# VH-VL binders against q39962: the designs that were tried, part 2

Target 1, 193 residues: q39962
Amino acid sequence: DPTDGFTEVPLTEDNFVIQKPYDKPLNDRYSYKNGIRRLWVYENDKPFKVGSPTRPRTEIRIKGHDYSSGVWQFEGQVHVPEGTSGVTVMQVFGAVNKATALQLRVYNGDLKSYKSNSVATDIYNKWLRVNVIHKVGKGEITVFINGQQKLVVNDDGPAEHYFKCGVYAAPDGSSNYMESRWKNIKLYKSDNK

## First folded at step 1 (VH-VL)

Design oa1 (framework fv_ofatumumab)
Fold by ESMFold2-Fast, scan of step 1:
Order: sequence, then C-alpha cells, then structure tokens
Structure oa1 (fold): chain C 193 residues (1-193), chain A 122 residues (1-122), chain B 107 residues (1-107)
Amino acid sequence: as target 1 above (193 residues)
Amino acid sequence: EVQLVESGGGLVQPGRSLRLSCAASGFTFDDYAMHWVRQAPGKGLEWVSTISWDSGSIGYADSVKGRFTISRDNAKKSLYLQMNSLRAEDTALYYCAKDLYYDEYSGYFDYWGQGTTVTVSS
Amino acid sequence: EIVLTQSPATLSLSPGERATLSCRASQSVSSYLAWYQQKPGQAPRLLIYDASNRATGIPARFSGSGSGTDFTLTISSLEPEDFAVYYCQQYDNWPITFGQGTRLEIK
C-alpha cells in the first residue's frame, strides 16, 4: 500500500482553503456534504484573483503543512463526472522557476500528467483512490491509482511545496462545465531515513 | 540561465510614440505570463502591464490605459510595449519581468531585465 | 487600489545587526505579498513570496512574516551585501502595487 511506512498528519477544516472565482459565493461553486466535497466551475467563470489572466478554478489548497524537504504524501478519492475535460484535478505545487511540479489532468475520460503521460483511463463516474508521494531529497514524485504505481516523474528542483485538488481549467481549453468530487483527503509524512 | 534584455528606450518629446522590446532566453517563453514594470528616477516601482502566455488576457495600469499596448511574439520569444501619447510622467526605467508560474499567473516576478530608459522631455 | 506603506523610509544599521522592515496594506492582501531587494544600478531581485516563502537561492537570514494588512521582512544578521532598497508588493488585487521602499544603509 502506498501509505506503508507513513504517519498520518491530522487535517481539519482549517487546513482547507477554497480558491474559487472571485465573484462567486462559496456555495455557488463548492459544497461539502456527507463527507463528499464537490468542486465545479464553468469555462467562462472569473479567475481566483481579480484581473488575473489565470483560468477558472475551484480548488482545495491544503495549508499548514507546506514542505521543502522530506517525504510527503497526498491521498484522496476522486470522482469525475462524464463530460468534464481539459481540467486539472490535483496538483503538487512548487518548482524551480515554475508553478507546479505535477498536475494531474482529465482529458476525455483519461487521467494524465499535464497533457502527456497517461496515469489512468476510462475514469468517468468511478471513485479512484489517488496517492501522490513526493520524495524531495530524490526530486521524485510517484503517483498511485487504486494502490498501484502508475507514474514516476522528476519534481524539477527544490521549492516550497503543497498539495491542491479540485478543478482548475487547463490552459489549452476545457469543457464548458468542469466538476470533481473528493472524499477522504489525507496527508502523510515519512521518517524512513 | 534565464535572461531578459530590454531595448528601444530613448529620449522622446511629449505626445510622441516609442516601442520597447524584451528578448527572452533560458526558459520556455510561451509558457509564462510577462510583465512591464517601470521606475521613475529616484522613485519606487510601478506595475504597467501584464500579458498571459497565450495573449488571451491583458491588463494595464490606469495611468497608461488607452495609450500603451502590450503584445508578445512567442515564436520570437519577445515581449513588446507600444507607448503612444507619451507624457513627462512616463519618464522611467522600464523593466521586463517574468511571472514565476508555468502556464499560470502569480503576479510576482522571479526574473527581471536590466531595464531600458525612457525620457519624455521637450 | 491597494496602497502599501513601508516603514521606516530609511534604516541605518551596522553589519551583524538584525534588520526589521515593515509593510502595511490599506486593506487585506491575505498572504499575497512579495519582497524584493534592489541594489544601485541593478534590477530588483525576488526575496520572498506568499509572505513567508524564500525564493530559490535566497540566504536563510532573510525571512518574511505576517498576513492581512501587516507584514515584516527580517534579516537576522546583516551582511555588507544586504545594504540596499527593499520593496514589498501585493498581488491579491489588481492593479498590482508596490510599497515606496525602505533604504537600508550602513551606520
């Protein structure tokens, strides 16, 4: 199991910051009911920051445990409704001279690292368990889907890092509506060395 | 090594036009938002304009709206600022600056050029 | 427009001393604040972003803190190379704005 050798780092609602279109009330683009967090945007929504050229998002930014060293792991279960495409659903934030070390994006029912490396196929309308391990000392990020290793990539150098999940419209275009649902979001740390 | 090299500055009379250029190297230019920031002699920094990686989103400071036009040519890895109807208060060192975020916009700047001087005087 | 006010305008210290520079915003900028260092004849250099994160290559003696309207840049033990002008910058709301700068000079 990806969590073997890891210790859970407790998270509370205070650790979840919702980044949403600046002109929308929280409940117009986010809900949390029965353990399930639902995040959605439309392609023509406003960005998170007033006047920013970034595309629309509703994302959970996990705060309080930003890291620049060690071995950290994100875990969550994700459900992407059919019709959602051209969207980032999970990020490892922080890299040398760029925003992200990893983005997991959905394109036509396939989960990919950015636009290229396939991680999982035929993901629509199914719950997937996603684990992402970042070994900062090795410069390595490993992605597991349903407990199986699917991807290993380089992190592009040291930075302050944190995890995000939700929906963030991809820069190359998206479906008119984007949604992801998340449950059982957890953070882990390893002292394996 | 990331480098930004500004050019096109000079002495110009009020009411005239000037075009600034910024040549970028050492990074994938078409993945990043770019900015112009100016500094008047002996004064602080003032943000002038922003353009997204794909030119789809553009912003301007109120002081320059309607007079300045930002543009970019990703194939040439170049950023431009067309300055029309120049005023004495536009006198400044003009910096080209790179946004930090790959395919995203942060609004803070990890690399700056050395600047090009624009002097508007009669 | 969010106005950033830096204090003091000038800070005179000796190498080895601690420097504390303040930046106050006219309204909340959350944690969306950066700090830059500018030496004479040079472009600004990014030091801190998101109020407290050091940019790549920036020495550990530089640290940032604060949120909302009150922010601080601290240099724990001044080196001769640290005497420069320091600017804060917010990116929470458009337009992007900078403080007027604090000049750190040798006593």
Scores: ipSAE 0.012, ipTM 0.517, lowest interface PAE 9.1, mean pLDDT 89

Design oa2 (framework fv_ofatumumab)
Fold by ESMFold2-Fast, scan of step 1:
Structure oa2 (fold): chain C 193 residues (1-193), chain A 121 residues (1-121), chain B 107 residues (1-107)
Amino acid sequence: as target 1 above (193 residues)
Amino acid sequence: EVQLVESGGGLVQPGRSLRLSCAASGFTFDDYAMHWVRQAPGKGLEWVSTISWDSGSIGYADSVKGRFTISRDNAKKSLYLQMNSLRAEDTALYYCAKGPYDYEWGAFDIWGQGTTVTVSS
Amino acid sequence: EIVLTQSPATLSLSPGERATLSCRASQSVSSYLAWYQQKPGQAPRLLIYDASNRATGIPARFSGSGSGTDFTLTISSLEPEDFAVYYCQQYDNWPITFGQGTRLEIK
């Protein structure tokens, strides 16, 4: 299992910061009910920051355990409704001269690293278990889907890092409506990798 | 040139109020968390309050909760600290400090010169 | 609240000597520790962040090391301008806390 050799780092609601369109109250783009966190945006929503050229998002930013060294792991189960496309659902934030070291994006039912490497296909309307391990000293990010290793990439340089998940419209275009649902979000750390 | 300039300090009687201001220049103010840190005469540094870029996340030291209010005006590139019910132990030099991009917790890379608050009868 | 304890409280050395300053945390702060220098009448200056990364413009003689609960700031060869008070700060857990400071003075 991807979590073998890791120790869970407890998370509470105080560790989940919701980044949403600046003009929307929280409940217009986010809900938490029956253990499931639902995040959604429309392609014409405002960005997170006033005056920003970034596309719309509703994302959980995991705070309190940002890292620049060590071995850290994100875990969550994700469900993407049919019709959602051109959207980032998970990020490893922080890289040299760019915002992110990794983005997992949905394009037409396929889950990809940015726009290139497919890590899962035919994902619509199914729960997927996503584990992402970042080994900072090796500059390496590994992605597991349903417990199986699917991708290994370089992290593109030193930075302060953290994990995000939700929906963030891709810069090259998106569906009119974007939604992802998340449950069992956990954080892990290892001293042995 | 990246700069933070504090103002509004002075001598004030216990139980009264004072408002500190911090003017920012040389960086995109609304992209960064901002902080107030104080230093009592001859003592060390004490974190007072934090505000995220959008004012959506705010924190206070236990010693000032319920008495101090942090706020910001991104259009004016200004940070504020409203200090109510002042006590002798609030006497300090108050620094404005810039935090990390898009996050409330981190090292403070830019500091102002500080403004002095003296609470005495 | 995470308590940071700095030692020694005062360190007396001569220019050209190596300085080693310690910061101990009451619980793990991972690598989320910064070091500041403060000279009389001046604001603190960030030296080191994330335990070992030198801030922009900081001379190579300053280095940081450590992780978890035990951290060190090293000045490899003291210059006259290095005699100041040094503070550590953690940002792994809420609230943000500082150590009590180490005063580096001329012997």
Scores: ipSAE 0.005, ipTM 0.457, lowest interface PAE 12.8, mean pLDDT 88

Design oa3 (framework fv_ofatumumab)
Fold by ESMFold2-Fast, scan of step 1:
Structure oa3 (fold): chain C 193 residues (1-193), chain A 122 residues (1-122), chain B 107 residues (1-107)
Amino acid sequence: as target 1 above (193 residues)
Amino acid sequence: EVQLVESGGGLVQPGRSLRLSCAASGFTFDDYAMHWVRQAPGKGLEWVSTISWDSGSIGYADSVKGRFTISRDNAKKSLYLQMNSLRAEDTALYYCAKESYYDSSGYPFDYWGQGTTVTVSS
Amino acid sequence: EIVLTQSPATLSLSPGERATLSCRASQSVSSYLAWYQQKPGQAPRLLIYDASNRATGIPARFSGSGSGTDFTLTISSLEPEDFAVYYCQQYDNWPITFGQGTRLEIK
């Protein structure tokens, strides 16, 4: 199991910051019911910040445990409805001279690292368990889908890092409507370097 | 109690149109994805279409894509299926079905209506 | 599309006997499989969801098992009201698909 050898870091609602289109009330683009967090945007929604050239998003930013060293792990289960495409659903934020060390994106039912390496195929309308381990001292990020190792990449650090999940429209184009659902979001750390 | 009541079926000639309705009660309609499922006489179940609680996600079976349009009116607690260019093979009992979990889709159907019969024949 | 094949097409048994119904998927559906019961002139009734969980109000004699491509519905001791058609359904991917059905009839 990817969480073997890790210790859970407790998260409360105070650790979840929702980044949404600046002109929308929270509940117009986010809901939390029966343990499921639902996040959605339309392709013509406004960016998170006024004047920003970025595309629309509704993302959970995990706060309170930003890191620049050590071994950290994100865990969550994600469900992406059919029709959602051209969207980032999970990020490892922080890199030298760029914003992110990793983005997991959905394109036509495939889950990819940015626009390139597929980590899972035919993902629509089913729950996937996503684990992402960042070993800062080794400069390495490993992605597991349903407990199976699918990707290993360099982190392009050093930087202050944190995890995000939800929907963030890809810069190269997206479907009109984008949605992801998340449950059982957890954070872990290990004493291994 | 949860109830789904379909209406709008009937006898129709090939190439023509029908609009089916499903009236929902006994649950918060705008929290659930809804489906149309059909059953031809003496045959099994065939999924036709789905719509998420907010109409943001819509899907169709290949056999009806481009001919049928699913829609919903949350204020009226109603689901619709606009059926155009009807064919003899569309003859079936059409069920309205509710997903078992709210504010999401991709789950089994915990409640079904009694169905409305569509017969495409001369 | 994912094809679900049910076997046998017809199962003839007597009340009190154990029934075992199979559903095989053309590709993995993980655990996203449900079983429905349909009696003549009635809408389907959800029995089992997520391969092995009984729906509310469903008697303990009904149980489901399996994962991936091979699934089983078991009725431990048949009651007269259990003679009906049973359908499996996958909700792992669209299009949503059903098996062709197994007719459980009195011997």
Scores: ipSAE 0.000, ipTM 0.451, lowest interface PAE 15.6, mean pLDDT 89

Design oa4 (framework fv_ofatumumab)
Fold by ESMFold2-Fast, scan of step 1:
Structure oa4 (fold): chain C 193 residues (1-193), chain A 121 residues (1-121), chain B 107 residues (1-107)
Amino acid sequence: as target 1 above (193 residues)
Amino acid sequence: EVQLVESGGGLVQPGRSLRLSCAASGFTFDDYAMHWVRQAPGKGLEWVSTISWDSGSIGYADSVKGRFTISRDNAKKSLYLQMNSLRAEDTALYYCAKDRGYEDYYGMDVWGQGTTVTVSS
Amino acid sequence: EIVLTQSPATLSLSPGERATLSCRASQSVSSYLAWYQQKPGQAPRLLIYDASNRATGIPARFSGSGSGTDFTLTISSLEPEDFAVYYCQQYDNWPITFGQGTRLEIK
């Protein structure tokens, strides 16, 4: 299991910051009910900051455990409804020369690293377990889907890092409506280098 | 080494113009928003203007709107502030600052040493 | 515009003591709040971003907390070099605004 050798770092609601279109109250683009967090946007929604050139998002920013060293792991289960496409559902933030070391995006029912490497296929309307391990000292990020290793990439240099998940419209275009649902979001750390 | 160096400040009479420059080094300049922040003698920090990485989004403090123009030259890794119709109230140390956020606005992580503008008759 | 009000205006403490500085926003800024330290003759230095995250190289004695309209910067045990002016800044909305500052001085 990807979590073997890791210790869970407890998360509370204080560790979940919702980044949403600046002109929308929280409940217009986010809900948390029965353990399931639902995040959605429309392609013509405002960015999360006034004046920002970024595309619309509703994302959970995991706060309180930003890191620049060590071995850290994100875990979550994600459900993407049919019709959602051109959207980032999970990020490893922080890299030299760019914002993110990794983005997992959905395109027509396939989960990809950015626009290229396919990580999982036919993902619509089912729960997927996503684990992402970042070994900062090795500059390496590994992605597991349903417990199976699917991707290994370089993190592209040192930075302060953190994990995000939800929906963030891709720069090259998206469906009119984008939604993802998340449950059992956990953070882990290993003492191994 | 990440560095910002401001220049172009000086003593100028009310109603005149000055152009401030900020030279960036040690980071990918065209990936980040840039800011001008000023500080009047003995006073606090006041935001003046912001320009996005691609110059597509520009904002100004109400006190300078219509008089100041922010611009950038990504090929030269330089930020500019054209200051027209200067007033005594514009007297301040002007800082160039880099935004922490890639193609977004997350606070200011790198600051220059500042350039002094004194508007006096 | 979002107004940030810092309190107290001046805080007089001795090395080794805990400092607690407040920043209150006139409307919610969620967690889009940063804290800066400025020493005489120097440019501001980013301490905390996103309300609670320490910037690279900032000592562990500095911590930030809060969300919405009520934010706190805490220095757990003051060192001599910590006596400076501290500013909060919001980046939720333009115009970007700073608090008026809290001056931390030696008692």
Scores: ipSAE 0.012, ipTM 0.546, lowest interface PAE 8.9, mean pLDDT 90

Design oa5 (framework fv_ofatumumab)
Fold by ESMFold2-Fast, scan of step 1:
Structure oa5 (fold): chain C 193 residues (1-193), chain A 118 residues (1-118), chain B 107 residues (1-107)
Amino acid sequence: as target 1 above (193 residues)
Amino acid sequence: EVQLVESGGGLVQPGRSLRLSCAASGFTFDDYAMHWVRQAPGKGLEWVSTISWDSGSIGYADSVKGRFTISRDNAKKSLYLQMNSLRAEDTALYYCAKSEYWDAFDIWGQGTTVTVSS
Amino acid sequence: EIVLTQSPATLSLSPGERATLSCRASQSVSSYLAWYQQKPGQAPRLLIYDASNRATGIPARFSGSGSGTDFTLTISSLEPEDFAVYYCQQYDNWPITFGQGTRLEIK
């Protein structure tokens, strides 16, 4: 199991910061009901910050456990409705000369690392368990889907890091409407280097 | 057994207030979202309000927003609806409901009648 | 808000016949659609959730299908106790909305 050898780091609602279009109240783009967090945006929504050239997002930013060293793991279960495409659903923030070390994106029912390697296919309307382990000392990020290792990539250098999940419209285009649902979001840490 | 029992309905004059209660039993109350749904005499179903397990997400129908307040007490396994500035159009049977499958309502109470009349 | 339109408004059939009830949404609700049965003087009873999953204790003769904007509830062989009003409900987006109902009556 990807969580073997890890210790859970407890998260409360104070650790979940919702980044949304600046002109929208929280409930216009986010809900948390029956253990399920729903995040959505439209392609023509405003960016998170006024004046920013970034595309629209509604993302959970995990706060309180930013890291620049050690071995850390994100876990969550994700459900992507059919019709959502051209969207980042999970990211590892922080890299040298770029914003992110990893983005997991949905394109036409496939889950990919950016636009390149497919880590899961035919994902629409199914719950997927996603685990992402970042070994900072080794410069390595490993992605597991449903407990199986699917991807190993370099983290592209030192930075302050944190995990995000939700929806973030891809820079090269997206569907008109984008949505992801998340449950059982957990954070883990290991003493192993 | 799993059940929801509503109380607090009655006859009230326009502009007055009522507080509805719903007592839950037979399930782990603090694991589920709870809802109020109403039905006017001879009419269909209308969603009134939803509250998440932790009270962190609350929604209202536009027709009641600013007048009604949903709340819950997980220790008492109880759901409430505070109804202020009541109007004739609020006359309905008010159901308490639980959701298992996101916002699909798997368990319903018997309902409590609210009549707003001069 | 998402408007759900049910058709027909009234369906007259005999026991043993197949019933097909439609629910159409003004915009996509993915598969986040439920069906309820309501008899006079009673609370609604959940039949189907997530468009096609039968709720606990619901007889196999009830089935749901569809996704997006077009949904169907089918009762394969009507029993006398099935004559009631049926409502669809979407939970893709708030506000949660219901269809206006289809009355299934004995011919």
Scores: ipSAE 0.005, ipTM 0.470, lowest interface PAE 14.2, mean pLDDT 90

Design oa6 (framework fv_ofatumumab)
Fold by ESMFold2-Fast, scan of step 1:
Structure oa6 (fold): chain C 193 residues (1-193), chain A 117 residues (1-117), chain B 107 residues (1-107)
Amino acid sequence: as target 1 above (193 residues)
Amino acid sequence: EVQLVESGGGLVQPGRSLRLSCAASGFTFDDYAMHWVRQAPGKGLEWVSTISWDSGSIGYADSVKGRFTISRDNAKKSLYLQMNSLRAEDTALYYCAKDYEGYFDYWGQGTTVTVSS
Amino acid sequence: EIVLTQSPATLSLSPGERATLSCRASQSVSSYLAWYQQKPGQAPRLLIYDASNRATGIPARFSGSGSGTDFTLTISSLEPEDFAVYYCQQYDNWPITFGQGTRLEIK
């Protein structure tokens, strides 16, 4: 299991910061009900920050355990409704100068690293367990889907890092409506690796 | 390693045109907005233009509106600034800058544009 | 457009001293303010974003604070390499604007 050798780092609601279109109240683009966090956005929504030309997002930013060293792991279960496409659902944030180290995106029912490296197919309307391990000293990010290793990539160099999940409209275009649902979001760290 | 390399600057007469280029590497170019920022000799920074990742949102400073055109080629990982009807007041070092939610996390070294008769 | 006014225009201090630089906005920019350092012959370098977050590789002696219209960049104990020009920049509203800069010089 990807979590073998890791220690869970407790998360509370204070560790989940929702980044949403600046002109929307929280409940217009986010809900938390029965353990399930639902995040959605429309392609013509406003960006997270006023005056920014970035695409629309509603993302959970995991706060309180930013890291620049060591071995850290994100875990979550994700459900993407049919019709959602051209969207980033999970990020490892931080590169040499604040660029994102990894984005997992959905295109027409396939989960990919950006546009090319497929990690899962036929994902619509199913719960997937996603584990992402970042070994900072090695500069390596490993992605597991349903407990199986699917991708190993290099990170984009030293930075303060943290994990994000939700929906962030992709630069090459998106569906009109984008939604992802998340449950059992957990954070882990390892002292040995 | 992220790099932004500007080119195309030079000495040009008032009323003429010049095209600046910026070659990007080391990041996913088509995920980010890009900017041109200029600095006149001995003066501060002035934002000139922005283009979103998809070219769907474009903005210009009032001082250059109607004369300058920003564009990008995501396949070539390149940003451009077409400068028409150049004025002495456009004399500056022109920086290519990568956006991160409205602030600039990477800058090129700049290319010098001198508009003089 | 939102006008950013930096003060003082020039700040003369010695190594080891505390520097406090101000940036004031003509209207609220919330916390969407960044600080940059520029040395002669070099491109600007990002120091602080979202008013108070240090950029990667920036020493702990640099800190940012403020929200709304009033922002401060503090350097707790000046090193020789810190003598440079500092710019604030807002990204709350279009167009993007910069302050005119504060020149930090050796006394």
Scores: ipSAE 0.006, ipTM 0.468, lowest interface PAE 14.0, mean pLDDT 89

Design oa7 (framework fv_ofatumumab)
Fold by ESMFold2-Fast, scan of step 1:
Structure oa7 (fold): chain C 193 residues (1-193), chain A 124 residues (1-124), chain B 107 residues (1-107)
Amino acid sequence: as target 1 above (193 residues)
Amino acid sequence: EVQLVESGGGLVQPGRSLRLSCAASGFTFDDYAMHWVRQAPGKGLEWVSTISWDSGSIGYADSVKGRFTISRDNAKKSLYLQMNSLRAEDTALYYCAKDTYTYSESGTYVFDYWGQGTTVTVSS
Amino acid sequence: EIVLTQSPATLSLSPGERATLSCRASQSVSSYLAWYQQKPGQAPRLLIYDASNRATGIPARFSGSGSGTDFTLTISSLEPEDFAVYYCQQYDNWPITFGQGTRLEIK
């Protein structure tokens, strides 16, 4: 299991910051009921920051455990409704020459690393377990889907890092409506044995 | 390595136009927002204009709104600033600057790489 | 617009000393504040973003702190190449604004 050798780092609601269109109250783009966090945006929604040229998002920013060293792991279960496309659902933030070291995006039912490497196919309307391990000292990010290793990539250099999940409209275009649902979001750390 | 090279500056009379260009290399140009920032002689920095990676979002400082037009050509990896109705107070070194964030949650407008600038002098 | 006021305007120190530069915002900018270094005849260089994160390639002697309206850039032990003008910049609110700069000069 991807979590073997890791110690869970407890997360509370105080560790979940919702980044949403600046002109929307929280409940217009986010809900949390019975353990399931639902995040959605429309392609013409406002960005997170006033005046920002970024595309619309509703994302959970995991705060309180930003890292620049060590071995860290994100875990969550994600459900993407059919019709959602052109959207980032998970990020490893922080890189030398760009904002993110990894983005997992949905394109027409496939889950990809950015626009290229497919890590899962036919994902619509199913719960997927996603684990992402970042070994900072090795510059390596590994992605597991349903417990199976699907991708290993370089992290693009040193930075302050953290994990995000939700919906963030992709730069190359998106569906009119974008939604993802998340449950059992956990954070782990290894002593790097 | 990342390089931004500005050109098109010069001496120009008030009321005239000038077009600045910025040639980018060493990074995936079409993934980043780009900016123009200026600096008057002996003064501090002033943000002038921003354009998103796809040209879908554009912003201007109030001092240049209606007179300047930012644009980009992703195929040519180039950024432009069309400056109309130039005034003496537009005299400055104009920098092309790269945004740090392809998809920032902290907001864009952090400038990790800058060109060496091109000088615009507006004088009779 | 948010006004950023840097103090002091000029700071005169010797190599090996600690430098502390302040930036105060007229209203909260959360942690959306960056610091730049500019040497004569050169373009600005990003040092710090999100108030406390060092940009790639920036030496460990540079550190940033603060949130809300009060921010500090600290250089723990000045090197000769550190004497330059330093600017803070906020990106929390439109329009994007810079401070007027602090000139760090050799005593």
Scores: ipSAE 0.006, ipTM 0.499, lowest interface PAE 10.2, mean pLDDT 89

Design oa8 (framework fv_ofatumumab)
Fold by ESMFold2-Fast, scan of step 1:
Structure oa8 (fold): chain C 193 residues (1-193), chain A 124 residues (1-124), chain B 107 residues (1-107)
Amino acid sequence: as target 1 above (193 residues)
Amino acid sequence: EVQLVESGGGLVQPGRSLRLSCAASGFTFDDYAMHWVRQAPGKGLEWVSTISWDSGSIGYADSVKGRFTISRDNAKKSLYLQMNSLRAEDTALYYCAKGGDFWSEYYYYGMDVWGQGTTVTVSS
Amino acid sequence: EIVLTQSPATLSLSPGERATLSCRASQSVSSYLAWYQQKPGQAPRLLIYDASNRATGIPARFSGSGSGTDFTLTISSLEPEDFAVYYCQQYDNWPITFGQGTRLEIK
C-alpha cells in the first residue's frame, strides 16, 4: 500500500484554505457535507486574486505543513463528474522558476500529468484513490491510483512545497463547468529517507 | 416530487418468470444505488438485491442468487428485477427503494424513498 | 451473514411515555445501521441512518445511539402516530440484513 512506512500527520479544518474566485462567497463555489468536499467553477469566473491573469479555481490549499525536505505524501479520494474537462484536480506546488512541480489534469475522462502522461482512463463518475509521494532528496514525485504506481516524474528543483486539490481551469481551455469532489484527504510523512 | 412506482407483479405458477419495473422521478436517478426489498404476507423485511449507480456493484440475497437479475437503465430512470425459476417462497410484496448517493461512504445505506410495492404471488 | 436481533418483540406503552428499542448485531457493524418505521399497509419510512443521524423530516423525539454490536432507538415522548413496527438494518457487509422487528403497541 502507498502509505506503508508513513506516519499520518493529523489535519483539521484549519489546515484547509479554500482558494476561490475573489468575488464569490464560499458557499457559491464550495460545499462540505457528509465528509465530502465539493469544489466547482465556471470558465468565466474571476481569478482567485484581483488583477491576476490566472484562470478560475476553487482549490483546497493544505496549509501548516509546507515542506522543503523529507518524504511527504498526499492521499485523497476524488470523483469527477462527466462533462468536466480541461481542469487541474490536484497539484504539488513549488518548483524552481515555475509554480508547480506536478499537476494532475482531467481531459475528456482521462487523468494526465499536465497534458501528456496518462495515469488513469475512463475516470468519470467513479471514486479514485489518489496517493502522491514527494521524495525531496531524490527530486522525485510518484503517483498511485487505486494503490497502483502510475507515474514517476522529477520535481524540478528546490522550493517550498505544498499540496492542493479541487478544480483549477487549464490554461489551454476548459469545459464551461468544472467540478471535483474529494473525501478522506490525508497527509503523511516518512521518517525513512 | 420524489417518487418510485413499481409495476409488473402478478399471479404466476412455480417455475415461471416475471419482470418487475420501478420508475423513478423527482431526483437524479443516475447518482444513487437502488434496492429491491420484499415482504412476505405478515412477515418482516427481506433485502433482495442492490445495484450501484453505475451498475458496477451488484449484490443478491442468497435465497435468490442465480435466479434473479437486477438491472437499471439510467437514460429511462428505471430499475428492473428479472425473476426466473419462481418458487412459492418468493411470494411477497416487492418494494423498490432508493439508496445512498455515489459519493457516500457506502452507496447502499439508508433507504430514504420507497415505492408502494408490487405484489408477486407464486401459486399453482 | 450478520444477524440482527431486536428486543423486545412487542413493547406496550401509553402516549407520553419514553420508548427504548434495542437491536443487537451478531458481529460489529461499526455505525452502519439504519432504523425504519412501518405502519400496516404502508411502505417503510427511514428514521435514522449511520446509527444516530435523523433522516429529513423526522421529528426530534426520535434518536438513535450505539456502535459496534449494540444499538438503541429512543422515542422520548410517544405520540399516537408512533405506534408501528420498527426495523433495524445493517449495511456494513453483504448481504444487507434487517432485524425481525419490534412492534410498538398502545397499552
Scores: ipSAE 0.000, ipTM 0.446, lowest interface PAE 17.3, mean pLDDT 88

